VH-VL binders against q86iv5. Designs and how they scored, part 12

Target 1, 237 residues: q86iv5
Amino acid sequence: LDSCSICVDFVGNSLNDLLNIILNSGVIGTCGDLCSAVPGGQIVDTVCDLLCDYVGVDEFIKLISDVDPDPIYICEKISVCKTNDNAAASLDLVQINPQNGTVGGTFTLSIAYTVTNTIATGQLAFNIIDPTGNAFGDAVLLVQQSPEQYTQQFQFQATPSEQESFPNGLYTVQALVCEGSCGSPHPNTYTLANGTTTFTISGADSSSMSGAGSFSGSSQSTQTGAASGSGSGFALF

## First folded at step 17 (VH-VL)

Design w1
Fold by ESMFold2 at other seeds, fold request of step 21:
Parts: C-alpha cells; structure tokens; sequence
Structure w1 (fold): chain C 237 residues (1-237), chain A 122 residues (1-122), chain B 110 residues (1-110)
C-alpha cells in the first residue's frame, strides 16, 4: 500500500473518467474542481486530490491528456513512482497446467523470475495467443522489487465470450518482465526478460453451468515483493 | 452577451443531407471553456442530443450513437460558426433543431439558438 | 445512450411543492454529477434551471432545487407559481462523452 501502487491503481482505474472530465469541462483551475467530479466516492476523490496537488493541476491535466497515456509513466512523471534504467531480470520458468485441456477448463500459468537489479516500477505480464491470432492477457504491477527470486501464478477459465471463443488448437503463452509498462514506447521502459510456452484446447465444450463465462481479465497470483492487485488495462501489449 | 443565430433550409427531401449553420456572437467557437452542440426536438422523442464540436488543444467531436453514422458537426473559425450535416434523412428526422453552447464546467447548455423547424417530406 | 425516463405530466396548485423525477442508468445519471434541468415554455427554447445536480445559474429562483440518489435525479419546485407551467427536461452527461435527455414532463399549475 505504497504511494506508487496507489497512484498506478488510481490512474489506471480513473484515466478515462479524468480525460472525459477534462475534455468536457475545458479550463480547470484547481485539483478540487477536477477531482470532485471523479466517481468512486470519497477515497477516490482524496487520492485524486493528493496526487494532483503533488504535481500541480496544470501538469496533472497535461499528463492525463497525453496522446498515449500510460498509468505507470504518468506516475513516474509526477515522481510518485521511481525508475531504474538499469533494472535487470531473468525468466526462470513459464509453465502452464494443464498443457492439454478443454473449453471451460481452468488453466494455471506459473511464472518464476529472478531480479538481478531492482525493478523500480514495472510489470510481470502475459499474453495468450489463440489459434486464430487473437490475444488476451493480464499483468501485475511490480514496485521496488529488489534482487531476489519471485514466483507468480495466474488462473483463467476458458469460457467462451464475445472477446475470446476459445477455439480448439494450439495456444501460445508469452510472459514478460519489464521495467515500466510492458510494450510501452515511453522513456524508462524496458523488456527485461521474456519466455514462452504452449497449451492445447480440444474436445467438447465444458461450460454447461449457468452464469457468465470468465475471460482473460481474470487472474490469481501468489508472490513476495511489492505488487499491486489485478492491473488496470495497460497489460495487453 | 452570447447569442446563437441559426440558419439553413426548412424543407429537405428524403435521402438528402440536412445542413444547418449556427453563428456565434459574444464568444469564440474555438473557446477552450465551451463546447458547441446540436439538439433536436420532436413530439415523439422530446429533446435529443445529436453531437458537438469543441477545441481542447485540438478539435474534438462526439456524436450520439443513434446518428453517428450519418452526422458531422464542424467548426468554422473564420466565420465564428459551427454546422450540422445529417446525411440520408428520412421523415423521422423532422424536428425542431437547436444549436446550443455548453458553457458551464459541468456539462450544461447555457445558451440556445432560436430553433429551426426542419421538415423532411416528399 | 439510453433515454432518461420522466413522468409525462405532473400537476400542482399554487404554493405547493412538486417533484419531477428523472431515471437513467449507472452509465449516465448514476455515474457523474453532470445532471441538468431545463424549463421550456411554449414556442421558446429551453432555459437551464440547474446544472451539476444542484447548482442554480444566476437569475434562477431558489424555488428550484435538485438532488440525485443512485440512478434517479429529482427537480423540486417549491412555492409553485402560475409562470412555472411549462415543460421540464432532464439531461445527463455519459461515460461515453455524450449527453442524453429525458422525454420531458409537462407541469400544469392548477
């Protein structure tokens, strides 16, 4: 619950609303004028006010209005998140179980990585590419991750949806460890390590239960070190 | 004081393009604190927001989903006005058309044009 | 995107208070505080009464007040007067960078 993680979570969850408010209102003179309009209740308004006041309303608006805004980058520019251009890591394991599953089944992606120079603010991210080339993924925020070995797990159900039908065939998993937002063109952003694995979906549809199916936005993780929750939408690259 | 003066044809044939102009006095179409909308009114649908144009370091447009494929709203900075073009009109586009300024920070229309009744028939 | 729901008509006697409701969704009325109300007399353009749920522009009587709870906004007119007989429209800004309007409410002063 450090200030960097709070900033990235707030910006990631509120970026569209902030931009909408800024564009609809035009000239905004104070952080209070901007932040009181952000939905989500008193806690969200307070975090918004603190971050905005820290850098000043004019600079905050400029950062939000950037043509390709990135929550990690924004939080680095306001100096709430640190950068390390010399961050270094290696990817020790990328494993998915089961390697052969069915539609509706649950898959667990396990990633082990070793940090050799501190990751100041970055991501552990993955993409899953289906047999037709459609991709989905997720990420976990990494904050001040010191040199050590770490493990992380993600889970997803292969439940068909409008975004991903889970066709039969070979799926490719791509995992990345990054300083900064993975895939971002912004300064202070580096892919430190990457790895791949595969799995197969075959057989009959297993999603016969009621309710909405799950998709790539769902994950679970276990790790040591500094990381935020489920990520915010800057993960798919 | 801000005033909005509308002009344009009052009769349009089906399948043609409806074109209206809103001239602005007392403010600039490029004002960074305002946005410029078209809103129409009919007995069956009441007020219906159609779209807007506004300047925030660059020009933006937003359009209602119901007309998005047929509508264009453009600023004209040299004449200090903005226009509505609605393509492929049908009799259901018959309405009283207003231009309006969004001048409050919080999304409200503080100045309205006089209204133009446009009939789509024949 | 979704039209806002208002009662088609409401009536009251001079001196009474009346309330007009405006129900939307969690993507419009229930999301931002960008709810506004407009009064429209016959053959005239709408005139803004309230913006940002509760704010009155200069020259609008304090008899007009607004509130919002969940997906429903309300306009209250206290001390009803004959000149209040008009159509009343609600509007909301949406998460999609658009505006939506209610169907309008005809207020009759008895």
Amino acid sequence: as target 1 above (237 residues)
Amino acid sequence: QVQLQQSGPRLVRPSQTLSLTCAISGDSVSSTSAAWSWIRQSPSRGLEWLGRTYYRSKWYNDYAESVKSRITVNPDTSRNQFTLQLNSVTPEDTALYYCAREGYKYGAFDYWGQGTLVTVSS
Amino acid sequence: QSALTQPASVSGSPGQSITISCTGTSSDVGYYKYVSWYQQHPDKAPKVLLYYVTNRPSGVSSRFSGSKSGNTASLTISGLQAEDQADYHCSSYTRSYTFVFGGGTKLTVL
Scores: ipSAE 0.555, ipTM 0.830, lowest interface PAE 2.0, mean pLDDT 87
Fold by ESMFold2 at other seeds, look of step 17:
Structure w1 (fold): chain C 237 residues (1-237), chain A 122 residues (1-122), chain B 110 residues (1-110)
Amino acid sequence: as target 1 above (237 residues)
Amino acid sequence: QVQLQQSGPRLVRPSQTLSLTCAISGDSVSSTSAAWSWIRQSPSRGLEWLGRTYYRSKWYNDYAESVKSRITVNPDTSRNQFTLQLNSVTPEDTALYYCAREGYKYGAFDYWGQGTLVTVSS
Amino acid sequence: QSALTQPASVSGSPGQSITISCTGTSSDVGYYKYVSWYQQHPDKAPKVLLYYVTNRPSGVSSRFSGSKSGNTASLTISGLQAEDQADYHCSSYTRSYTFVFGGGTKLTVL
């Protein structure tokens, strides 16, 4: 595990706690005062201390308190993650299987992309837009992705939940490859490629809910290279 | 030392807005090391935190879920005070209302106002 | 229906020790260490006894001590004295930028 991935993971998991502690305390003079209050055990406290001490407590608090804080952006600003304003990639394939499915079924989204100039710190992200316009999705962190071809798969079960009921109709999948956080207005952020596909769901039961949707990801090279990462939660862009 | 002095009407009619004021001496409502809360107490519900206002490079508010659709807490820097407005009151809002300062860096209410018993009745 | 659960009453004899519990959830008492305790005499505003689970403000007797395990915090009063007869409240800061209080505990010194 590289320092950039560790930073993004820590900030992504602890951002709300950090902000909560900062706002409630009002006076934080050391990284220890801030980081010891973050739950998650000794490893989380140690990562917090290392990152905070690297940039200094005042600057760390400023970055966390930004009106639109973003884990990748924060880790870039403290120079743990690198940027490449000349990153380049294309999306070779955006495919979902099955293209015609049912409520409760499992769908696999397969994305193939080719990096033509290194992605220093970025994302492979997707949104799925249901027939009513409601969207859900996820993203995978890309760190130092050298030029080559990559594949990534995401799976979800169309199990109705409070986040998504999976109504009958046509669904649109949007996929993005980005330097920086996809959709972010922050500096050093670029949409490198985009692609779409569609699928349909039949047999939705609008009176039934059995849980929340989730995503899992894996990656494989079709020729050389592999993307690293895991997907969780919603990603909207 | 810090003192909190409450004022406001003690009787409010149902569906009206309850409005209370807390005047601060010995500290500033815009202190970046403090936060300013309203807390109420009733025999049946005990102490209940309602909401707060505080300054951290900008003004923030946090409200209890139970009242967040009806509550506003505002600072007044010119008079060094903060106010509670609770809309659409019912008899269930009858309580002893306190203002309080959060002054310890690890969260606690170290100074309290004298309390104002507010009755909501026709 | 308070957010934190305390016993309604406790009692003890002068010189003894008593403990008051405060049980919350993994989103409040069980999450941060922002737990505080307040003493309230009749017709008076609450007075802070402990903050950050164990810390005593200046001027608070060392007879008051606190602890926390999991979702439960505890206030211990040793060497009970007549003036300890009061209501005791616990409070916790939450993951949601809010505070919650317990229902209160009436301590009777026998």
Scores: ipSAE 0.572, ipTM 0.837, lowest interface PAE 1.8, mean pLDDT 88
Fold by ESMFold2 at other seeds, look of step 19:
Structure w1 (fold): chain C 237 residues (1-237), chain A 122 residues (1-122), chain B 110 residues (1-110)
Amino acid sequence: as target 1 above (237 residues)
Amino acid sequence: QVQLQQSGPRLVRPSQTLSLTCAISGDSVSSTSAAWSWIRQSPSRGLEWLGRTYYRSKWYNDYAESVKSRITVNPDTSRNQFTLQLNSVTPEDTALYYCAREGYKYGAFDYWGQGTLVTVSS
Amino acid sequence: QSALTQPASVSGSPGQSITISCTGTSSDVGYYKYVSWYQQHPDKAPKVLLYYVTNRPSGVSSRFSGSKSGNTASLTISGLQAEDQADYHCSSYTRSYTFVFGGGTKLTVL
């Protein structure tokens, strides 16, 4: 639908491959040479070519090869995503239910926020920090979020996996609303609001760990017709 | 035009360090369009890529997981060569060792050294 | 271990066509197009025949051709000649910044 969301999705999904191709090849003279090597089919190659040709292959390679590449920043430098240095928002609610649950249980994270000056390109992001200090989380891309009240819900099942064992104890939830990528040092990036809450997991069953934690999101806003910004899968703080 | 000339010892005792050198002519070890690899060949493993060094605005290294904790590949720009050091060798490291250039041909080894048979034995 | 699988041996008569397979995973052969093939005669270093799945270096006969589908790459030699008797190796670059090789295929020209 919108070029900003398409760009962020492409760069986010292809960043590691782009860097791998750039370093391995040594000589890349055209966008076609770079983009034809990116896996994902002809549609992915076409998006790559369009974005790369827009700024030129040398500038595109420079942006990808940054020490700490950032999909939103890259798409802002390409000028397919806009910035607003005066973006403003507040977090109205960061709530998790149940407050006291068990391993294997389902938890719902509810976030409400109010935008008071348009977020041009940014994120709603969260981390969940387990009792041992391991963190997991997610982020949703926000494009042209007009001043209004918004709500989002995320669910996860506390199923132990290699990435997260869900130990007993106190968990901390941290939520951020940002212009630009949350936690990024790049220009035009701001943390607009943050909030925290906690919850507890109990239950000491000796069980095998084979699954992976996952998230699903539900978004509600007063902006009609917007379908972009569902699940970006990255959190940078 | 490009030629790779290997040198180094053929017998190494267990627990010691295997060191090999590859001298380059017809190209530069600092070429931004090439990468410089070590590859070994044995009857039990066939060809096995070990690691590489290359220059892309700075020096990079990539190493095979199987040897990552024991291997170092270094360029020497003043002598136009690159070296392999493999620490703590065992008889399983016995192999024919090659140096090779990865040209701008996308993951192809277009020039190879003559090979050095290295035996690790007591 | 993530070695690529090749048949141990293959044979053919002069003038025939033969095909050597190279099967890997979705993290190597099935991921990028960085697949190459090498010919190796006894006591010689390998020599590149194909790169980027299908490309021939200058001086390599058009009798050598390559293809890839899914996780499997193929080298085809048409018009088989006595000088083609050698070992053949496939290689793939991986999404992890590394290379892997196949176990090699001994081609016998009858």
Scores: ipSAE 0.508, ipTM 0.795, lowest interface PAE 2.1, mean pLDDT 87
Fold by ESMFold2 at other seeds, last read:
Structure w1 (fold): chain C 237 residues (1-237), chain A 122 residues (1-122), chain B 110 residues (1-110)
Amino acid sequence: as target 1 above (237 residues)
Amino acid sequence: QVQLQQSGPRLVRPSQTLSLTCAISGDSVSSTSAAWSWIRQSPSRGLEWLGRTYYRSKWYNDYAESVKSRITVNPDTSRNQFTLQLNSVTPEDTALYYCAREGYKYGAFDYWGQGTLVTVSS
Amino acid sequence: QSALTQPASVSGSPGQSITISCTGTSSDVGYYKYVSWYQQHPDKAPKVLLYYVTNRPSGVSSRFSGSKSGNTASLTISGLQAEDQADYHCSSYTRSYTFVFGGGTKLTVL
């Protein structure tokens, strides 16, 4: 993994704890004082120390305490993630199969997109909105995504849970390709392309499948999202 | 030497608002290295943290879930004090109320007021 | 009632060591290291003995020590003295920007 991905992962997992520690303590004089308080073990402490020492504790605290913090933006300001204000992409396909399915069934969301100017640090993100307005989704981090055609697939099983019951009706799928965090108001952030599709759930012919998936696109690692219906998730926009 | 001096009524009727004041000497209510809490004590519940106010480039408040809908803690920078307001009290709110400073940068209450026994009854 | 569990009472003879436990959850005692201990004599406000699990403020006897394992913090008082007879409270900072206290432990010096 590269330094940008490591930074985004650390900040995404530790932002609330960092804010909590900073606000509770008031005065923090060293990166060690801040980072040793972050739970998660030695690796988390080491990554925290490296990122904090890279910009200095005062600048690190300022970035974490920003009015509207987000992990990609923070890592861009630290300069471990790059930006491209001229990034460009299009969405070639947003398709969900089956378009008519059942509770317990497996759905595959396929997204094809073309990058025409490098995405330096951004996201491929989606939300699924159920008939009652409840939403769930996921995102994949895009780092130095060169001009090329790409495909990404996400799979989920419509298994009812406390977070999403999968009621019968019309579901709306929203997909975005972004430079920066999708939906963020921060500088160097752009929605490059968007697309929608729909599917329905009616009746019930339940089946189950373990969470798994594949991305058959070029040069991109796959992360299959198992949508849960609500969350403070990376992709919720 | 930091000192906290409490004042306020010791008898409050049910459904009314409990109001207490904590005057600070030897420190500032706007100190960026401190936070200012209200804590109460009763034989049945022991110590119970209620809420705080503090300044970190702006004013913040945090409140215990059990009282969040009824509590307000406010700073008063001109008088160098902070206040507790607890609405809609019941006899269960009868307790010895303390104000306290959070210090030591690692979250501990290093200075406490003298305590005010507040009785809620009609 | 109290968010953290302490024994209601503990006793010991002068010169002995005693330990008071404080059990919370993975969202408080088990999460951060913001655990503190307070001594309270009758009719007095609590006085901090330990903070950050093990740190002793200036002027607190070295007979007081602390530790934490999992969701349980411990206060140990060595060389027990008559003036140690008091109530002892633990506190933890939480993931929710709040503090919680234990129910308190009455220490009796026999």
Scores: ipSAE 0.567, ipTM 0.841, lowest interface PAE 1.8, mean pLDDT 87

